# Ledger of designs, part 42: VH-VL binders against q86iv5

Target 1, 237 residues: q86iv5
Amino acid sequence: LDSCSICVDFVGNSLNDLLNIILNSGVIGTCGDLCSAVPGGQIVDTVCDLLCDYVGVDEFIKLISDVDPDPIYICEKISVCKTNDNAAASLDLVQINPQNGTVGGTFTLSIAYTVTNTIATGQLAFNIIDPTGNAFGDAVLLVQQSPEQYTQQFQFQATPSEQESFPNGLYTVQALVCEGSCGSPHPNTYTLANGTTTFTISGADSSSMSGAGSFSGSSQSTQTGAASGSGSGFALF
Key: E = the ipSAE of ESMFold2; O = the ipSAE of OpenDDE; V2 = 0.75 times the mean of E and O plus 0.25 times the DockQ between their complexes.

## First folded at step 18 (VH-VL; framework fv_rosmantuzumab)

Design j3 (at its last look DockQ between E and O 0.35; V2 from the best seeds 0.49)
Fold by ESMFold2, look of step 18:
Structure j3 (fold): chain C 237 residues (1-237), chain A 120 residues (1-120), chain B 111 residues (1-111)
Amino acid sequence: as target 1 above (237 residues)
Amino acid sequence: QVQLVQSGAEVKKPGASVKVSCKASGYTFTDYTIHWVRQAPGQGLEWIGYIWPNKGRTGYNQKFQNRVTMTRDTSTSTAYMELSRLRSEDTAVYYCARVPLYSSGWFDYWGQGTTLTVSS
Amino acid sequence: DIQMTQSPSSLSASVGDRVTITCKASQSVDYSGDSYMNWYQQKPGKAPKLLIYYASSLQSGVPSRFSGSGSGTDFTLTISPVQAEDFATYYCQQSYRYPFTFGAGTKLELK
C-alpha cells in the first residue's frame, strides 16, 4: 500500500480519538505525547508519529482540530496525498440486482466508470435512500486513478437494524465519482460524475431480530483497471 | 535464528539501581521494538515499557515513570533497562521481548529472563 | 488502564480433553476490524511463549490444536486435544492501548 492510502486509513480510524486527546489534554508538546495516547496499539502510534513529525506537532494538531476535518483533505494538506483540479470521469453504469427484492435479501450494486483525466485522490461513493428518507452508504478510496474504464461492485444484505429498518417501498441509489471526499466543501474537491438507480423491497417480514445494524460489505470487490482502497464514513449528499 | 540473551541474575539492596542488558541477534535490530515485562514470584506479568531502537524513543508504564530508564546501543544490537531506588517489591524476573515495528504489540520472542532479588 | 479478567484461575484436564480459557477486557480492544488480544503459554522457570496474536492468528511453530476466537471484550483460547506438553499457565494480553496489560493467568493442570 502507498503512503496516501495509509494516511487516509489512519486519519479515518483515529480522528475521533485524536480530537478527544487534543480537547482533554491541554498542552501537547511532542508528536510522541499525542501519538502514544491514541488507541490502536504500536502500529497506530508508529503511523501517527510519522505523519505528525512530517508537519510538526502544532500544525498536525491544527489540522486535526479543524471545524470540518476530513481524512482525505487532511492528508492532502500535509502533502501525503496529491490533488488534481482537472480530474475528470464519467459514470457508465449504475445498476442494482435484484431490482425487486425482500427484507433479508442480498443486493449487488454494480458501478462502471471511465476516468478521462487522472483522479489523484478521490472516491467512488454511493448512498442508498430508503422510502422514509433515511440514507446509508459506503465509499472506496481512489488513488492515482489513471485514465481507463473501471468497474466496482458492492454488496449488502437488507437485514433490519437500529441504523436501517429496511421498510417496504422504493429505494433510490445515488452514486458519485469524486476528486477529493465526495460531498465535501473543501478546496480541490469536485463531483466528477453522478448517477442513480432504484430498487424495491416488498414481501413478508422475515423478522429475525439478531442485533445491532451492519452494512455487509461484498465478499470481494471486483475491479477492472488499476487502483483500489478501503473507504468508509463519507458524508451524505 | 532469533535470540534475545539477557544479563545474569542480580542481588541488590534497597535503594540501589540495577541495569539489565538484552542482546539481540538473528534479525535486523531496528525492525523491532524492545519491551520489558516483569514477573514477581508466583505472580503474573507486568508491562514496564518499550524503546524504539531506530529513534531511541521510549514509553513507560506510569507506575515506573520516575524510576526506569531504557536505552539501546544499535552498534551492538543491545537494549538496556535501568531501575533505580529499588525496593523489596521489585524482586522479580525481568524479561525483554521484541515486538514487530508494524504490529499492534505482541511479544513474538522473549529473552531468558533476569532474576532480580532486592533484600536487606 | 484496561483491566483483563481471565477465567478460570485454574483447571484440571486429561490428555485428549477440549479446554477453553476465557479473557474479558474492561473495554473493547478492537481497532479497524482487528482484535488486539494476544495469548501466551508459560511453563515453570521459562519465559512466556506467544501462541496467538490478533485474537485468532496462530504464531509460526505453534500446533494447530491451539485456537483463539472472540472480539470486542470477550475472547477465548481453546486447546483441543490437550497434550501432555500443554500443562502450563496461559495469559491473555491486550495490545490496544498503553500500558499493555495481562490477565492474571490460567493454570492448566493434569487431572
Scores: ipSAE 0.647, ipTM 0.873, lowest interface PAE 0.9, mean pLDDT 88
Fold by OpenDDE, look of step 20:
Structure j3 (fold): chain C 237 residues (1-237), chain A 120 residues (1-120), chain B 111 residues (1-111)
Amino acid sequence: as target 1 above (237 residues)
Amino acid sequence: QVQLVQSGAEVKKPGASVKVSCKASGYTFTDYTIHWVRQAPGQGLEWIGYIWPNKGRTGYNQKFQNRVTMTRDTSTSTAYMELSRLRSEDTAVYYCARVPLYSSGWFDYWGQGTTLTVSS
Amino acid sequence: DIQMTQSPSSLSASVGDRVTITCKASQSVDYSGDSYMNWYQQKPGKAPKLLIYYASSLQSGVPSRFSGSGSGTDFTLTISPVQAEDFATYYCQQSYRYPFTFGAGTKLELK
C-alpha cells in the first residue's frame, strides 16, 4: 500500500465529512475527537489519526478548512506525498473508440504518455466536452512514476442522465498529465502535457433518461518494476 | 504465541451488569486493536465495538450505545467489556478478537469466548 | 449498515468436492484498491478462525485449498478439495465501515 495514495484517497473521500464535523462540532480538542466522527472503518480511523497526529489537530483542521481544499496538496503539505518541480512528461496518444458512436453506446478512451522525469505526485485527467459545452471527466492519481511509457484506458457508456444528456454532435476530449492536481492553484502543481481528440455521437433518443454514466476505469498499469517489498507494514511515515 | 484469554462464564439477572476481561499475551498489546463480537445460541456473529489500547479510543455499535463500555489496562495487557442493563437477549458467547493496527479490520486471533446467561 | 447476504445457508458435500460460498454486500466494500472482505471458519463450541483477508489473501497457516475472490459487492470463498476437517460453518465479514457486519453463515455438512 502506497502511503501517498492512501492519504489522497482518505482526504478526497472524507473531505466533506471532515468539514461537516469541523463545522458542526463544538471544540475539537484532539485528533481522536475529529477522527472518531469520520464515517468509515478502522483504516479510515487509522489514516485520519496518523495524518492528524503528524501535523497536530489545529494544523490539520486548518488544512482541511482551506477555501480550495486539494487532497494531493494537503498530502504534500504534510510530507506524505512527494513533489518534483522537475517532473516532465509528453502525451503520445489520445484515442477514443469508436470515433463515431450512438447514444447508449460504449466508448473507450486510451491515453498513452511518456514520463521523462519522475512524476512524484500527479494526475492523468481527461475532460469530455459535449456539443453544448457541458463537460464531464475523471482523473487517476499518479505516484512515483519513473521515466517510462504508460497507458491508461477509460470506458464510459453514453447513457443519458441528469448530469449528461449526450446530445448529437461533435465531442471534444481533453487529456492532461500533471504534477499535482490538474487545474489546482496550489504550489507544486503544473501541467506537464496535454492533448485533444474528437468523436461524434448520433441517434439521441429523447425517451430513455435512465442511467448515470458510470466511468469504469480499468487501470491496467503494467508497472513492471514493482519491487516486491513484502513489508506488510502500513508505514505512512 | 499470541493468546487472548477471557474470563469465565457469567450468569446474571435482567437489569444487572457484566464485565468480561480479555488478557492478551505473546505480542505488543498496543500495536493492535481489540474488538468484541458476540454470538447468541445458534445464531450468527454480531460486532459490538472496538478499543485502541494505545490511546483508549473506543467505538461502539449503536445497538449497544449507552449500555456498553470498553476499557483497557496497558500494564496488564487486558481489555474489558462491560455491558449494563442486561436482557435475556444478551445471552450469548462474547469474544474478544485482535485486529492489526493499520489493517483493514480482520480478526486474526480470538479469545476462547465467555458465555453469558441472562435469566430470571 | 452494510448488509451481508451469504448463500447458501447450508451445503452438503463429499470429501474431495469443490465447494463455493458466495457473499454479497449491500454496497461496495472496496477502498484504495483493496476489498475489505474477510472469511472465517467456525466449528461447534470454538471461536471463529480467520481464513481469508482482503478478499483473497490467505491467512498464515491456512491450507491452500481455501481461496477467496471478488471485488465490489460480490465475493466468493472456494474450498477445493474439501477435507474431512472442513465441515464447519463459514462466515463472511465486511470491515469497510463500522459497524462491522457478518453474513448469516453457511453450514458445510458431510453428504
Scores: ipSAE 0.447, ipTM 0.750, lowest interface PAE 1.3, mean pLDDT 90
ESMFold2 (binder alone), look of step 18: mean pLDDT 93; pTM 0.953
OpenDDE, look of step 18: ipSAE 0.392; ipTM 0.728
ESMFold2, look of step 20: ipSAE 0.621; ipTM 0.856
ESMFold2 (binder alone), look of step 20: mean pLDDT 93; pTM 0.953

Design j4 (at its last look DockQ between E and O 0.44; V2 from the best seeds 0.00; counts 0 for: pae E 2.5 > 2)
Fold by ESMFold2, look of step 18:
Structure j4 (fold): chain C 237 residues (1-237), chain A 120 residues (1-120), chain B 111 residues (1-111)
Amino acid sequence: as target 1 above (237 residues)
Amino acid sequence: QVQLVQSGAEVKKPGASVKVSCKASGYTFTDYVIHWVRQAPGQGLEWIGYIWPNKGRTGYNQKFQNRVTMTRDTSTSTAYMELSRLRSEDTAVYYCARVPLYSSGWFDYWGQGTTLTVSS
Amino acid sequence: DIQMTQSPSSLSASVGDRVTITCQASQSVDYSGDSYMNWYQQKPGKAPKLLIYAASSLQSGVPSRFSGSGSGTDFTLTISPVQAEDFATYYCQQSYRYPRTFGAGTKLELK
């Protein structure tokens, strides 16, 4: 694990807790005052203390309290994540299988992309737009992604939930490769490539609705072995 | 190989202070937080506080905030807990235990305990 | 502060039995998909010994007859089969927030 990934994971998981502590606690004069109040076990306290001490407690509070706090941007401002304004990539493949499926069915999204100038800190992201305009998706953090070809797969089961009912109709898949957070207005942020595909869902059952959707992802390099990871969430953009 | 060796039993009168030591060996002292936990006779476990040996950062259970001081000496790999204004309710076995800095926060090794008796 | 309710306070068992001990936290101790609940064994006159960390992970050197499960607020320690050396007191402990808190303990006695 590198310091950039550790920072992004910490900020992404603890941002709301940090904001609540900053807004509602008494005097915060040291990193210990702030970080001991963050829930999540010893490792969260340790990472918080390291990052806070690196930039100083006053600057750390300022970065966390910014109007549009964004984990990648915050970690770039702390200088534990690098930026590359000349990052470059292309999308080679955006493919969803099956093209025609059913509610409760499993769909596999395959994305292949080629990096041509290092992505310093960025994302591979996708967004799925249902027939009514409701969107959901996920993203994978990219750190010091060197020039070569990469493949990522995502799977999801179209199980209706409070957040997404999976109505019958045409779905649009949008995939993005970005330097910085995809869709962010922050400096040093670029959409490097985008691509789309579509699929359909037919045969929804109206007798009951249950379940929730989650995503998992994996990555492969055609020149090196790959590790897989997973994230969760709805609405990336 | 990992050891936390505590100082010997203490007998004190109400109003006095006690300082318990916890000497670490067999590992890198600054990679672990030292916590202190006590157990009154026939009772469960009660968390007192912690000290980070690398920075000296401390945090105390609010119950003990105005009576406890935790310190350390990195050159001897020793942590200390001082409890002042002792009361009979402070009669207990006092343990030190370590927590890895990069962990969910479990106490992986414990000292043998130091018995404190507070009586007039 | 997170209160930990441990049940039962004591129980009797024979060697070979299956024993289940529960622990309920007054609020969730989950963070980012992990549960910050730990289990300890304590024998008379001895310091506690870690058995299970992160709800279900077995500490090195602890026999596989010990297992942990649960998430959120509800956690279980299981001993199966109970051996003669397992008669002791068991504590749950949350490491999610300060102050760290322990359950009141469960004493496992020979029937």
Scores: ipSAE 0.631, ipTM 0.865, lowest interface PAE 1.5, mean pLDDT 88
Fold by OpenDDE, fold request of step 20:
Structure j4 (fold): chain C 237 residues (1-237), chain A 120 residues (1-120), chain B 111 residues (1-111)
Amino acid sequence: as target 1 above (237 residues)
Amino acid sequence: QVQLVQSGAEVKKPGASVKVSCKASGYTFTDYVIHWVRQAPGQGLEWIGYIWPNKGRTGYNQKFQNRVTMTRDTSTSTAYMELSRLRSEDTAVYYCARVPLYSSGWFDYWGQGTTLTVSS
Amino acid sequence: DIQMTQSPSSLSASVGDRVTITCQASQSVDYSGDSYMNWYQQKPGKAPKLLIYAASSLQSGVPSRFSGSGSGTDFTLTISPVQAEDFATYYCQQSYRYPRTFGAGTKLELK
């Protein structure tokens, strides 16, 4: 795992906890005071402490307490993630299969894009807009993507939930490739490419509200197997 | 071979202080966190606190706040736990244990324990 | 603080039996798809020994007859088949947040 991915993952997963700690705790004097309060075991405490030490506790708190805290931007500001103002990419294909599905069915979204200038830290994001205008989606972190063609697949099940009822009708998919977080107001954020496609859902049965649409992005989560290996100090940074 | 060797048994009076040592060997002392856990006779395990040998960073169970002080000597790879204002309830076996910095927080190696008896 | 409720407090078994010990946390100890639960064995007059970490990962050198399962709030340690050397006290421990907390322990006795 690269340091940038670790930073973005930590900030993304622990942002709410960090905010709650900052808001509910009195004076936080040290990185240790802050990070020891963050749940997620020793690894989260260790990562938090390392990141906090890069900028100091006051600056770290300031970044987290931003009006629109963005994990990628935060990691860029602490110089763990890189930026490229000259990043460039094009979208080659946005495809959804099947094009005609039913409620409860599984859909596969395939997005192909070409990087022409290195994406230092960015996102591949998509939004699905249902016939009523409600939107849901996901994003994948892009770190140091060199010029070449890439393909990403996403899967979702059209199971009604509190977040999405999956009404019958025409759905619109929007795909975006970005330097930085897509849609973020922060510096060093650019939309590099965008594209759209459509698909239909029929047979909406209002009854089964149970299933949270789990987007299984096949991101190769490199399971950091805790290699029990010998004392070589894994210098994360 | 990883080893944590603790100091010998202590007998103290109420109100006194005790300082227990934990000498680490067989690994890089600064790459791990040392935790302290105690066990009263016939009871379960109670977490006391931790020290980061690399930074001297400490964290304590609030139950022991203002009574416990953890220190380390990196030159000798030794961690220390001092407990002050001793009470009869502090009678227990005290353990030091190692936690990897890049782990979910398990205690993989333990000292042999130090018995503390607090009696009038 | 996260309370750890371990059950049973004691149980008797014979060599060759399957034994199950449960631990319930007062809140979820999951983070980013991982469970921060550990299991230890302790024999009389000895320090605890790590058996299982991250709910289901077997510590190096621990026999495969030990296994851990569970997520969220509910966790299980299984010993199968029980051997003569397995008669001891077992503890669950959460490493999700501070303070670290342990279950009250389960004493496994020979029937």
Scores: ipSAE 0.883, ipTM 0.972, lowest interface PAE 0.4, mean pLDDT 92
ESMFold2 (binder alone), look of step 18: mean pLDDT 93; pTM 0.952
OpenDDE, look of step 18: ipSAE 0.711; ipTM 0.892
ESMFold2, look of step 19: ipSAE 0.584; ipTM 0.840
ESMFold2 (binder alone), look of step 19: mean pLDDT 93; pTM 0.950
OpenDDE, look of step 19: ipSAE 0.795; ipTM 0.935
ESMFold2, fold request of step 20: ipSAE 0.569, 0.628, 0.584; ipTM 0.838, 0.866, 0.844
ESMFold2 (binder alone), fold request of step 20: mean pLDDT 93, 93, 93; pTM 0.951, 0.952, 0.951
OpenDDE, fold request of step 20: ipSAE 0.878, 0.879; ipTM 0.970, 0.972
ESMFold2, look of step 20: ipSAE 0.620; ipTM 0.859
ESMFold2 (binder alone), look of step 20: mean pLDDT 93; pTM 0.952
OpenDDE, look of step 20: ipSAE 0.774; ipTM 0.925
ESMFold2, look of step 21: ipSAE 0.437; ipTM 0.773
ESMFold2 (binder alone), look of step 21: mean pLDDT 93; pTM 0.952
OpenDDE, look of step 21: ipSAE 0.733; ipTM 0.897

Design j5 (at its last look DockQ between E and O 0.31; V2 from the best seeds 0.40)
Fold by ESMFold2, look of step 18:
Structure j5 (fold): chain C 237 residues (1-237), chain A 120 residues (1-120), chain B 111 residues (1-111)
Amino acid sequence: as target 1 above (237 residues)
Amino acid sequence: QVQLVQSGAEVKKPGASVKVSCKASGYTFTDYTIHWVRQAPGQGLEWIGYIWPNKGRTGYNQKFQNRVTMTRDTSTSTAYMELSRLRSEDTAVYYCARVPLYSSGWFDYWGQGTTLTVSS
Amino acid sequence: DIQMTQSPSSLSASVGDRVTITCQASQSVDYSGDSYMNWYQQKPGKAPKLLIYAASSLQSGVPSRFSGSGSGTDFTLTISPVQAEDFATYYCQQSYRYPFTFGAGTKLELK
């Protein structure tokens, strides 16, 4: 396990657990006392302690109350994740299959990219924008990704849900390769490359779906080549 | 070559204190934590606590109350554990072991052990 | 504190046998999809030796006849085939939360 990936995971997933420990405990002390109570072993304790010492106890309490922190930025500020202001990459392919599909169908997004100067801590991200302007997407964390060619696939099923109805029409796919969090205004953040493609959905009117049953939109990530990271959710950019 | 070399056996009376040393060599002392584990005769293993050599931060098993103190000297790459107000139940072999800083907490190398006998 | 129940407390085996030792934690020791369970071997008069870390990862220099499996609360150390040098006491240890705790041990004896 590398410390950068664990820091990003901790900030994204574990700060609420720490808040609950603080609220349910009468123990007040140093960052060490606080962070040693967090489950996840010595590595999580280490990352927690580094963050707590960096921001100070008062600011740490504010941080754990934040509903949407930027995990990559935070982990870069405490130097657990590295930055490279000269990172460079290009997108070789952004392709969606099928280009003409139906509601309920499965789509595969294939992205090929070439790193030309190491991405220290960044993302491979995508958005899919429906005909009405609503969007959904996902990202993969990239850690110390050396110069090389990479490929990544994402799959999703166009199953209507409360978040995305999958209306008929033209969809736009946007893909980004970034140093830092894609779309973030924070320092040391760069969009290194972007690409687009489109696809269409035709089929049943969304108004014809009703009654009891399971509706879901989902994505699945697979990766080939030398790369680190798994999909992590991100907000629209 | 990684080594953890502990101080020699100790015989103490109840109420006394003992300080065990653990000298590290063959690796960067501040890249690992040092943990202490004891084993009473015929018994299993019991975790006592840890120290971070880089900043001296400690954490103790609360079973040992305020009786244990862990320190280190980075100039000699040596960790110390002091146990006070000794009881006969403290008779055990005391091990130091290192844990990689960026690990969950597995003990990858152990000292040879220091035998402590507490008797009247 | 997380209690570790190790079973059996002792067992007898012959060289060439497959043996299985179990360890049950009083609560899950999984964190973000990883299991924080470690296994050690201890011979009389010697310090423990790490065999398996993170439930299934083999420590450098440990023979592949040792393997670990499990997740959540239930973990298994398997030795197959048992060799003459494997007769010893085996301990599980959780590293999910302080204080770190060990199982009571399983003594593997020659039949």
Scores: ipSAE 0.443, ipTM 0.772, lowest interface PAE 1.8, mean pLDDT 84
Fold by OpenDDE, look of step 18:
Structure j5 (fold): chain C 237 residues (1-237), chain A 120 residues (1-120), chain B 111 residues (1-111)
Amino acid sequence: as target 1 above (237 residues)
Amino acid sequence: QVQLVQSGAEVKKPGASVKVSCKASGYTFTDYTIHWVRQAPGQGLEWIGYIWPNKGRTGYNQKFQNRVTMTRDTSTSTAYMELSRLRSEDTAVYYCARVPLYSSGWFDYWGQGTTLTVSS
Amino acid sequence: DIQMTQSPSSLSASVGDRVTITCQASQSVDYSGDSYMNWYQQKPGKAPKLLIYAASSLQSGVPSRFSGSGSGTDFTLTISPVQAEDFATYYCQQSYRYPFTFGAGTKLELK
C-alpha cells in the first residue's frame, strides 16, 4: 500500500463529504468527530483518522476547507506525499487508435513519456476536445516515478451521453505530465511535458441529444513500463 | 497466542436486553478494532458493528435501529455488545472478531461465539 | 448496502478435486489499487476462520491449496487439491464500505 496514493484517493473521494461535515457540524473538536461522520468503510475511517492525526484536526480542516482544494497538494502539505521541484519528463508518444473512427466506436489512447528526474507526486493527464470545444479526460496519479520510460493506455467508447455527444469532426487530444496536479494553482505544481494529437469521428447524429439516457464516455487505463511504438503524429509544446 | 473469549450462552425474553463480553488476550488490545457478527441458526453471517478500543469510537449497522451499544474496557481488554429490545429474530450466535487498525478490514481472529436464545 | 452474491450455494467434490467458488459484489470493492474482499471457512459449531484477505493474500497458517483472485466486483476462491478437512461452508465478505456484508455461503460437501 502506497500511503501517498491512499491519501490522494481518500481526499479526492471524500472531499465533498468532509466539506459537508465541516459546514454542517459547527465546531469539530477531534479527528474522531470528523472522521466518524465520513461515509465509507473502515478504510475511509482509518485513513481519515491517520491523516487527520498526522497534522491535527484544525490544520486538517483548514486544508480541506481551502477555496480550491487539491488532493495531491493536501497530501503533500501533510507530508504523506513527496514533492520534487526538479522533476523532469518528456513526452515520447501521444497516439490515438483508430485515427478515424465512428460514433459508438472504441478508441485507444497511448501515451509514452520519459522521466529524466524523479516525479515525486504528479499526474499523467489527458483531455479530448471535440469539434465544439467540449472536453473530457482523465488523469493517473504518479508516485515516485524514477527516471525511466513509461507507457499508459486509456480506452474510451464514443457513445453519446449528456456529457458528450461526440459530434462529427476533428478531435484534439492534449496530454500532460505534471509534478502535482495538472493545472493546479498550488505550490509544487509544474507541467513537465505536454503534447497533442488529433483524430476524427464520423457518423454522429447531428441531433443535439439533450436526452437523458446514455452513459458518459467510460475510460479504462492500463499501465505498462516500456515505451513501445513508432511515433504517430503528435505535436509537443 | 491471540484469544478472544466470549461470555456464556444467554436466554432472554422478548423486550429484554443482553450484554455479551469479549475478552481479548495475546495482543495489544488498542491496536485492533473489535467487530461483532451474528449468525442465526442455519443462516449466514450478519455484521452488527465495531468499536475502536483506543478511542471508543463505534459504528453500527443501521438495521439494528439503535438497539445496539458497543463499549470497551481497556484496563481489562474487554469489549461489550449490548442489544436491547430483543426479538425472536435476534436468536443467533454472536461473535466478536478483531480487525487490525488501518487495515482493509478482515477478521483474523474470532471469539468462540455466544448463543443467544430469545423466546417467550 | 453492498450485496454479495455467492455461487454456488452448495458444491459436491471429491478429495483431490479442484473447486471454485465465486462472489460478486453489487458494486466495486476496490480502493487505491486493492480489493477489499475476504474469504472465510466455517465448520459446524465453530467460528469462521479467515482464509484470504485483500482478495488474494493468504492468511498466515492457511494451506497454499487455498487461493483468491479477482478485482472490482468479481472474486474467486479456489481450493486445489481439496482435502478431507476442507469440507465446510465458505463465505465471502466485503470490507469496502459499512455495513460489512457477507455472501450467503457455499457449502462444500463430500461427493
Scores: ipSAE 0.406, ipTM 0.731, lowest interface PAE 1.3, mean pLDDT 89
ESMFold2 (binder alone), look of step 18: mean pLDDT 93; pTM 0.954

